# Ledger of designs, part 6: VHH binders against UPF0159 protein Ta1429

Target 1, 206 residues: UPF0159 protein Ta1429, of Thermoplasma acidophilum (q9hib2r271to476)
Amino acid sequence: EKVRLIKYSNEREEMQKVLALLMYPFAEDASGIISRIKAMELSEASAILERIRDLRKNRRMKVGRPFEAVNYVFEVTTNYGAFRDLQRHRFLSIVRKPLTVSYGFDVPPIIAKMPDLSEEYAEAMKDAERVYRIIKERYGAWIAQYAVPFAYRYPVVFTTNLAEATYFIELRSTPQAHFDLRDIAIRMYNEIKSVHPSLAGIIKFV
Key: E = the ipSAE of ESMFold2; O = the ipSAE of ESMFold2 at other seeds; V2 = 0.75 times the mean of E and O plus 0.25 times the DockQ between their complexes.

## First folded at step 1 (VHH)

Design d4 (framework vhh_rezetamig_d1; at its last look DockQ between E and O 0.02; V2 from the best seeds 0.00; counts 0 for: pae E 22.4 > 2, grease 27.1 > 24.2, placed apart)
Fold by ESMFold2, look of step 2:
Structure d4 (fold): chain B 206 residues (1-206), chain A 122 residues (1-122)
Amino acid sequence: as target 1 above (206 residues)
Amino acid sequence: QLQLQESGPGLVKPSETLSLTCTVSGGSVSSGSYYWGWIRQPPGKGLEWIGHIYYSGDTYYNPSLENRVTISVDTSKNQFSLKLSSVTAADTAVYYCARLDYEFWSGYPDYRGQGTLVTVSS
C-alpha cells in the first residue's frame, strides 16, 4: 500500500489515443486516423508500440508528447524526506494530508543494518509520538505537526502522465537512486504494468 | 586491501571537543558507492551510530547528537573526521570509523577500524 494506482483508463482506448497522436502529423485529418485506429486489432497496436520502444536507445531519448495523453492518479505513502524529492518531479497536482504519527515511520537502511541502533531509533520515535499526542490534545493537530519527525509517513495524491512517469521511473530505478525513491519508482512501474501491460512496455530502462 | 585507522586523543576533558580522524588506505574515500561513518560503543552497551558523510560533503547525523557533531571529509588526504563538542562522561566509548555501503542493507558496516577508546574525565 506504499504505492497505489487509484485511477487509470481502459488500455485499448489509451493505446488508440497515443497512436492517433503519433500519426496525426502525417495525416490529412484526425477523424480518419481515429477511425482506422479504432478498427485496429489490439495485437497490431501493441506491435507498433513495441517498435517505438525498440527505437529508444537509452533513457535520455524521451518517449514523446503523445504519451502525455495517458493519465494516472497515484496515492503514495512515504516519509517527508522522500516526499520533498518527489515534489521535484513535475506532477499535475499534489494533494496531501497533515503530518501525523498515524501512518508509522521509516527506518533508514544504514540504521536498519545495526540492530542496537534500530532499537534506539524506534524508541526515539515512540517518545516523539507521545509528545505529538500531548500537543494534539491541548493545541490541535496542525500545531502537533511540529513534533512529527520527518521519518514518519504521510499519504500524498498526485496525477501524472505516462511520459512523465516514464522519465521518473527510468531516472529513479537506478541502483544509485535514493532508496525511498527507487522503491517508489519500481512500485509505480509494477502498478502501471499490472493495468496497462502493453503501454508499460515503453518504460524500457527499468 | 582496505584498512581504516582511527587517530586522536584518548582522553578528553568534560565540556571540550572530542576530535578523531580516520585514515583510509587500500581504497578511496571518493568512491560514489560508499558512505564514511563513525559509530561508538559505550562500556557495556550496544553500538550507537553517530553519523556519516558522502564524499561530496553531504552529512547525515544521529538526531540525538546532531547539535554536537560535525563530520568532514578530506579527499586530498584520503581521510574523514569526527568532532563532538561539549562532551560529558556519557561520551566515553570505543569509537570506530567505518565504511558503509550506499544503501547499508547488511546491518553492519562493510569495513570497520579497530576502534579507539576515548575517555571523558576530569
Scores: ipSAE 0.000, ipTM 0.084, lowest interface PAE 22.4, mean pLDDT 81
Fold by ESMFold2-Fast, scan of step 1:
Structure d4 (fold): chain B 206 residues (1-206), chain A 122 residues (1-122)
Amino acid sequence: as target 1 above (206 residues)
Amino acid sequence: QLQLQESGPGLVKPSETLSLTCTVSGGSVSSGSYYWGWIRQPPGKGLEWIGHIYYSGDTYYNPSLENRVTISVDTSKNQFSLKLSSVTAADTAVYYCARLDYEFWSGYPDYRGQGTLVTVSS
């Protein structure tokens, strides 16, 4: 599974939290805010979120800081190059396994279009797998990881929030984006939408 | 440096329309990055968002006020305006015009005017 959402909170509670933070700067009394949002129906809260969605005219207008309070934990299985790009989007990697050959590898599209080069690429990967297995058997996985080419996939657990996820998904879901990141962005959007259909509405430019 | 200045009558009679204008200087209202809006503070109460406008003319209003409020923008004069109809004593407040960005939901407006007191009385 390339993208798996492994931790999230109840949508109603997350929506109430976002709405409380949105109202806080305009309220004299915090206890009044809590009472008002507790009495709010889910449909009313969803309507407010749709109004906020409408306020964003383009992808460069980021969602507000209250949406940073909605947190997700993802496991992403992809190649090392894609992970370097993910960390630029303030995705905090909290745990990983050693680099490994167990999850397969990705062939860059340019190479995949050239049969001779594609064949040589696959042979180089198989050679690296042989070296990896020899080192792993004698010295263990943490030392063997240094023999793993960047093309190989491995799982990393990382955290993000709804604001950062929105920025990443909208930026990387375009047809012209790097193919690995576009696929991850679309899968991440679908995972969020499946558990938080109302909050996922803030992700407008997918 | 960006400055926003409210102008309009400080006294409005009940049932009439409250009209205020905000003049923007040191920056352009025709900005793709910002909204321009109105916020008020009744005596002894918190801030209440009234609404805002994008320079294209798209408007967004507080649902509690939406049937009485109209916000418009005049890009040629670098101004935007508020009209609030059928006023009552409850509309007595200090009115602020403001520049709002994507972060206005998490804090105070990026910039706001000094405020103008509007009293609704006969």
Scores: ipSAE 0.000, ipTM 0.191, lowest interface PAE 14.9, mean pLDDT 81
Fold by ESMFold2 at other seeds, look of step 2:
Structure d4 (fold): chain B 206 residues (1-206), chain A 122 residues (1-122)
Amino acid sequence: as target 1 above (206 residues)
Amino acid sequence: QLQLQESGPGLVKPSETLSLTCTVSGGSVSSGSYYWGWIRQPPGKGLEWIGHIYYSGDTYYNPSLENRVTISVDTSKNQFSLKLSSVTAADTAVYYCARLDYEFWSGYPDYRGQGTLVTVSS
C-alpha cells in the first residue's frame, strides 16, 4: 500500500460545496444557492464540472479556489528521498508517524551489486535495528526514531484539497518528475478517481 | 542474469499500430520492486520515456503519447508489451524494453534490452 486515500467525503456532498462556491458570485444570496444545488440533478452537476475541465488549456491554469473545499487525507509509505521531495510541496500539510524499523529498508543498486559491501550494509542496518529496539523499550517510539537510518521506509500522512492535489498531480505526473514523485502522483490520482469519479475529471493533465 | 529481449515487426505502415513484446528471462515480471517499461530513441535524438506498468496492471504513460499507447503485462508468459497506435514517420526509432527500479526518477531504466529498430514507412 504505497499510497492510501484514508479520508474523503461523499462525492455528491463535495460537488455541492464546489458548485455553491462557483455560483456564489452570480447569486443574490448563499441560501438560495444551497437550495438550487440540492435540487440539481447529478447529470447537470457533472456537466458543469466537465465544462470547467474543458476550459483548462494547460496544467498552469489552476482549477480555482472553489475546489479548495474538497479535502483528502493520504497515507504514503516511502523512502527518505521521496519524503524530502514531498516536503518541498508546502501546500501538502504533512504529518508523520515516528520512524520505525517495521517497514524494511532500501538497498541502493550499486551496493546490491557488490557482495562484500551488501553484507556490510545489511549488518549496519541490523545494528541500527538492535539499537532502535533497545531505545524503544526504555524510552518509547518517539525517542527511538532517532536511531532509525534514513534507508528505512516509513509512512507519512498528509492533508490536501482538490485544488492543490490537482496542481501536484499534474506537475509531478510529467516525464520530468522524479520517478518516486511521479508514482505517488499517479497513485493519488487513481485513489481520487476511485472514490470521486466525477470530481476527478477536473484533474485533466495526467 | 537478467535479460530483456524485444520482439516484433521492424517495419510498420503509417496509421497502423506498432506492437512489440518484451520477454524477461533471469528474473520475473511479477517482482514487486520493479516497473516494466518502454523507451525509444529516434534517429539523432535522445531517449524518450513511453510508459511503464506494474505487474498488477497499473500503467503510467508519457502524457505526450498517452492517447496512443497501451502497455500490458502477461505474468504467465513473463512478458510485457507495447502497442502504439496511429503511427507516423516520427515514430521511427530504436525501441527498448526496460526494468525501472523505484529508485530511478523520470523513468530511466536500471536495465534495458538490446533495442529493436522500428521503421514507419510505406
Scores: ipSAE 0.000, ipTM 0.091, lowest interface PAE 20.4, mean pLDDT 80
ESMFold2 (binder alone), look of step 2: mean pLDDT 85; pTM 0.864

Design d5 (framework vhh_rezetamig_d1)
Fold by ESMFold2-Fast, scan of step 1:
Structure d5 (fold): chain B 206 residues (1-206), chain A 122 residues (1-122)
Amino acid sequence: as target 1 above (206 residues)
Amino acid sequence: QLQLQESGPGLVKPSETLSLTCTVSGGSISSTSYYWGWIRQPPGKGLEWIGHIYDSGSTYYNPSLENRVTISVDTSKNQFSLKLSSVTAADTAVYYCARDLEWELPGAFDIRGQGTLVTVSS
């Protein structure tokens, strides 16, 4: 599976946390805010988030620091080239493995449209895979990773908060983005939306 | 030997669009190991990163410029280009096209063109 949402929290609890953080600068203590927010109906909390969404005019306007408190753990299986772009986004706690040939590879779209070139590309990948296995047996996986073409996929686990996810999704879901990252961004958005439909509304420019 | 060469008008009027092309020779743009991008240096100031493009059209832009900048690639001509709209005198700089080596430091380049001076003046 290309994108998996591994861990997330209950939406009502995450919404209450965001609202408490939004109120914190204007209150004498955090305990009073928390008790007030816990008594709030889900529909009222959702209405407040909708008003915040409406205040953002474009993707350059950030969603604010309280949304950094909502955390998601994703596993993304993608080629190394796309992973390099993911690393440009400052996701928290990226955990990666040495490059490997165990998860298949991606054929660039221009090559995939030409059957003869697609077959030749696949054959070159399989040849590189054989070299990888020889190096791995003799020198270990860390050295063997340097024989892996960037077309090969591997899983990466990372933590992101809702503010960073909003930035990434809005930036990478545009038609101008590389199709691999656009696909990843849209899948991440759909995963967030499926578990947190109210909070996903803050991701406005998708 | 890989070489990059900028081309385009050296004078642009305020409010118009700055357009530059980078021609790559001695190698192919179609590579998953590198990003291709633009940086500029205003007179008397440091280098400023503008943006990068990955093979197949993936782009990442400096947030300060993102609503004005478009980078595109033409693999058939082995070229990539920069369009910067609504220019002002602050956009006067020497513009370089470059190949990016590091993803963790956007704008860390290993190969650059010679640079082309673009003056924004009426």
Scores: ipSAE 0.000, ipTM 0.098, lowest interface PAE 18.8, mean pLDDT 79

Design d6 (framework vhh_rezetamig_d1)
Fold by ESMFold2-Fast, scan of step 1:
Structure d6 (fold): chain B 206 residues (1-206), chain A 122 residues (1-122)
Amino acid sequence: as target 1 above (206 residues)
Amino acid sequence: QLQLQESGPGLVKPSETLSLTCTVSGGSISSYDYYWGWIRQPPGKGLEWIGHISYSGSTYYNPSLENRVTISVDTSKNQFSLKLSSVTAADTAVYYCATEYGDYLDEYFDYRGQGTLVTVSS
């Protein structure tokens, strides 16, 4: 799986947390706000979030800092270049695995459009895999990782929050975005929407 | 519709600090997820990016200028500013304030001021 959502919290609880934080600047007692929000029906909370969605007129209008309180942990399997781009979006990397050949590789788009070069590229990757297997058998995975070309996919665990995910998804889901990041952005959106359908509504410009 | 307007002295002496302000109208800085930036164009040369500041206050500067540049934002006045220290004749340029949206690879300038000429001369 290119993108897998591995940790998230209960949607009702996350919605209550966001609503409490939205109300906090206008009240002195956080406990009183939380009690009021906790008593709120799920449909009422969803209606408030939908209203907030409607107030965003374009993708440059931010969703607000309370949405930073909704946290997600993703595992993303992609090539080295795409990992660098994800780090630029303030995704906190928690865990990386040694480089490996187990997750396949990406063919650069210009090469993929040329059948003869694409075949030659695939053969070069097969040769790199043979070298990797020989080194791994003799010297272990730690040494073998140095034989893995940067074209090979690499799983990494990232944390993000709903505000940053909204920024990334709305920016990188546009047709002009780099192909790897657009695919990741759309997959992240679908993962969030599958577990948090109401909160995913704040990601308006996909 | 956002409008950006530069203001500040048009003449700065060598070794002094160049100080410019950008006033934003038609919208609030705190309501947009833009980077708020500065670019310049020396006479007869291309555009040079100076740096920007996020709505959250994070700054990013052109490495060739970073030791001399400070960008700050004042959301209460709906303004952001540029200070460039230790100026020389090479800093003579038309200075523009601009909005940027995107990350490191996809930065672009959506709204730009009309520009202000700053001459560094004794």
Scores: ipSAE 0.000, ipTM 0.137, lowest interface PAE 15.8, mean pLDDT 79

Design d7 (framework vhh_rezetamig_d1)
Fold by ESMFold2-Fast, scan of step 1:
Structure d7 (fold): chain B 206 residues (1-206), chain A 124 residues (1-124)
Amino acid sequence: as target 1 above (206 residues)
Amino acid sequence: QLQLQESGPGLVKPSETLSLTCTVSGGSISSGDYYWGWIRQPPGKGLEWIGHIYTSGSTYYNPSLENRVTISVDTSKNQFSLKLSSVTAADTAVYYCARVPEYDILTGYYEDYRGQGTLVTVSS
């Protein structure tokens, strides 16, 4: 699976947290806000989030700091180039496994469009897998990882929050974005939407 | 060594358009994973981010300024530019051009290279 959402919290509780943080600076009594929000129907909370969505006119208008309180842990299986681009987004707690041949590889688009070159590329990958297996058997996975071409995919785990996810998804889902990152961004959006359909509404420019 | 240098008029009249150019030397504006941007510092105040551009031409502007700002890139001259329209005395500031690594945008505006800065005074 290319993108998997590993950890998230209950949507009602996350919405209550965001709404409390949004209201807190303007109130004298935090306990009153918390009590109101805990008793709030999900439909009322969703309407407030939809109003916030409507107020954002373009992707340059950042979602507010309260949305940083909603956290997600993702596993993304991607090639080395896409991984380097993800690292540049400075997601917290990035953890990866040693490079491996177990998750397949990506063929560059220009090569994929040329049947003869695509076949030669696949044969080169088979050769690399043979070398990897020999080194792994003799010296272990730690040393064998250096025989893995950058085209091979490997899983990366990272933590993000809803505000960071919104910025990443809106930036990387555009036509100008690298294909691999656009695919990852759209899949992340769909994962968030599947567990948090109301909160996902804040991600407006996809 | 990478160097950025601002150029443009030091005096602009109210209601006119401020135009600044940043010339990049010691590296290519079209290579790597970088945004190229503009920041300013009004006298006695902190730094204010104006906007940035990716080599493809995609732009991102400070919402407070977005109706007045245009940033463009000319890869053939290794330059990028700022136009700020309808200027007032509040636009008086030292203007800096900067290179911003892509990974820093999600955590805030952090440049790894900045020009010397150029003072722009808006007065009659």
Scores: ipSAE 0.000, ipTM 0.098, lowest interface PAE 18.5, mean pLDDT 79

Design d8 (framework vhh_rezetamig_d1)
Fold by ESMFold2-Fast, scan of step 1:
Structure d8 (fold): chain B 206 residues (1-206), chain A 122 residues (1-122)
Amino acid sequence: as target 1 above (206 residues)
Amino acid sequence: QLQLQESGPGLVKPSETLSLTCTVSGYSISSGYDYWGWIRQPPGKGLEWIGHIYHSGSTYYNPSLENRVTISVDTSKNQFSLKLSSVTAADTAVYYCARDSWDYESYGMDVRGQGTLVTVSS
């Protein structure tokens, strides 16, 4: 799988946490917030999040900090070129390993649309894979990684919060974005939406 | 009304760290979805984007500068700062702090400070 959501918390609890943080500046008494949150039905919480989504028609409205409290851990399998851009977003990379040929490779979209070039590209990648295997057998994985073309995929595990995920997904899901990052952004959105359908509503510009 | 003002030394010696602070007034850095960043213009050249920061501390840097750049934010003072290490004469430029749009339709620096000249010279 290109994108897998491997750690997340219960949606009701995350929604209650976000709402408590949103209400805190307007309350004289923290215990009053806790009581209201405990008594709040899921439908009421969802309605509040929908109103906050509507307020984001002006991107300068203040909702960002409370949503930083919602955390996700993702595993992303992508090519080296896409990794360079992904790492610029300052996601905490937990697990790294040497470049490898074990996870396949990506064919650039322009080449993929041309059958003859696509076939030649795939053949060149398979030739590089054979060279990689020879070097790995004789000199080990750390030396062999230097024979791996940038087109080959490898997995990385990173963490993000809902505010950062919203920024990344909205920026990188645009038609003008790099194809690999756009694909990752849309998959991350779908993963969040599958486990947190109410909170995913905050990700408006997909 | 949102206003940004750069401050910091106008002269830095080669190999030292260039350090600038931006003071934001009329708007809270910790509100909204705005990014806060730095751009520069060397004499006789075009603008170069350095990087930006979200109030959470998440940073995004120009790859050509990322090994030398650190941007930090202090929401309690409503300020953000730039550190550029190991400077050379090529880093001589007018430095601007700016509100950096994260929205792809509005992408870019929509409000800037007046700029401050930093000269790298022994």
Scores: ipSAE 0.000, ipTM 0.104, lowest interface PAE 19.8, mean pLDDT 78

Design d9 (framework vhh_rezetamig_d1)
Fold by ESMFold2-Fast, scan of step 1:
Structure d9 (fold): chain B 206 residues (1-206), chain A 123 residues (1-123)
Amino acid sequence: as target 1 above (206 residues)
Amino acid sequence: QLQLQESGPGLVKPSETLSLTCTVSGGSISSSEYYWGWIRQPPGKGLEWIGHIYYSGETYYNPSLENRVTISVDTSKNQFSLKLSSVTAADTAVYYCAKHEDYYGSGSLFDYRGQGTLVTVSS
């Protein structure tokens, strides 16, 4: 699976946390906010999030810091080149596996359209796999990873918060983004939406 | 030091073709590592990708614009160009030429841009 949501919290509890943080600057004490949020119906909380969504006129108007309190752990399986660009965002890499040939590779679209070049590309990848297996057998996976071409996919586990996820998804789901990152962004959005449909609404420009 | 510079008319009449050229200096367009493209930003809206081209001439276009857009490259002049046909007021925007980094389908956005040029579609 290209994008898998590994860890997330209960949506109602995350919504209560975001709303408490949103209200905190305007209240005299935290205990009053907690009581008010705890008593709030889910529909009322969703209405507040919809108002926040409506206030954002374009993707350059960022979501507020309270949304940094909502955390997600994702596993993304993508080629090393796409991963290098993904790392330019402020996602924290929790666990990384060595680069490997076990998850297949991506053929660049320009090469895929040229039958002779596409065949040569696939053969070059097979040759790299042969070298990888020899090195892995003799020296282990961490050394063998240096024989893996950038075209090969590998899994990375990282943590992101809802504010950073919103920034990434809105930026990388645009037609300007290269297909691989755009596909990752759309899949991340769908994963968040499947578990947190109300909170996912803050991701407006998808 | 890589520099990208847009050039072309700042005013285009409705129904005509918008033509822009990007001149690349401090680097070569003939690199297999990069795509060269166009993005635009209409007033008060976000960035919209128009398309990009590889030095071999292979093109990729935004599906919403593909019937109207043509991007071409001239490696001898170190330039690439945009033609957008049948323009309307909705095509009024700041247009940027840009470099897109790619190694084996890397998925990066355009991270190197020209300064941008305002194109107004008005009669």
Scores: ipSAE 0.000, ipTM 0.090, lowest interface PAE 18.2, mean pLDDT 79

Design e1 (framework vhh_4orz_3)
Fold by ESMFold2-Fast, scan of step 1:
Structure e1 (fold): chain B 206 residues (1-206), chain A 120 residues (1-120)
Amino acid sequence: as target 1 above (206 residues)
Amino acid sequence: EVQLVESGGGLVQAGGSLRLFCAASGFTVSSNYMAWLRQAPGKRREWVALIYSGGSTDYADSVKDRFTISRDNAKNTVSLQMNSLKPEDTAIYFCARDLEYYDSSGFDYWGQGTQVTVSS
């Protein structure tokens, strides 16, 4: 699977945490915030999130630090080229496996549209797989990874928070974004929305 | 309501094989990190194998190429195939749900464990 959300917390608890942090500048003490949040109805909490969404005129305006408190762990299976761009977003705790041929490869769209070139591309990948297998058998996976073309997919696990996810998704879901990153961004958005439909509303420019 | 039940342990000769099973209830294994850990007599608990929600796997160096972790999403189970067993693999094996992949202290909902004894 290309994008999997492998760890998240209960949405109600995460919303209460975000609301507490949002209310903190306007409260006399942190402990008093908890009783107000527990008395708050979901409709009222949703309305506060909607007002915050409305305050953001464009994606350059960040969602604010309270949303950094909502954490997600993702596993993404993508080619090395897309992974290099993913790393530029400074997601926390990126954990990699060696590059491998076990998860298939991506054919650039321009090449996929040309049958002759597509066939040559696939043949080149098969040749690389043969070399990879020979090196892996003799020297192990960490050495064999150097024979893997950038087109091959491999899994990476990373941690992000809702504020960083919002930035990434809004930036990379645009039509001008790299095709692979756009696909990843949209899938990440759908995963977050599936488990946290109210909090996902803060991701405005998708 | 969350429960993990391990089975499959026993006594085996060095070089032999065992398959451990972990039956999960109260949550879905495909939506979580699942891990096998072990604790040898007089030693600290150590991580052995991990399966991510996406299905990819990781192994401790001591068991790499000998052990294989897998899951059956339809049956909501996780298993550990142990081959080429060594006396130093003797331990109680635990199935755990990992709350945080970056920190071993994040494991929760440990099962009761299943004893594996490897004779030389």
Scores: ipSAE 0.000, ipTM 0.083, lowest interface PAE 21.3, mean pLDDT 78

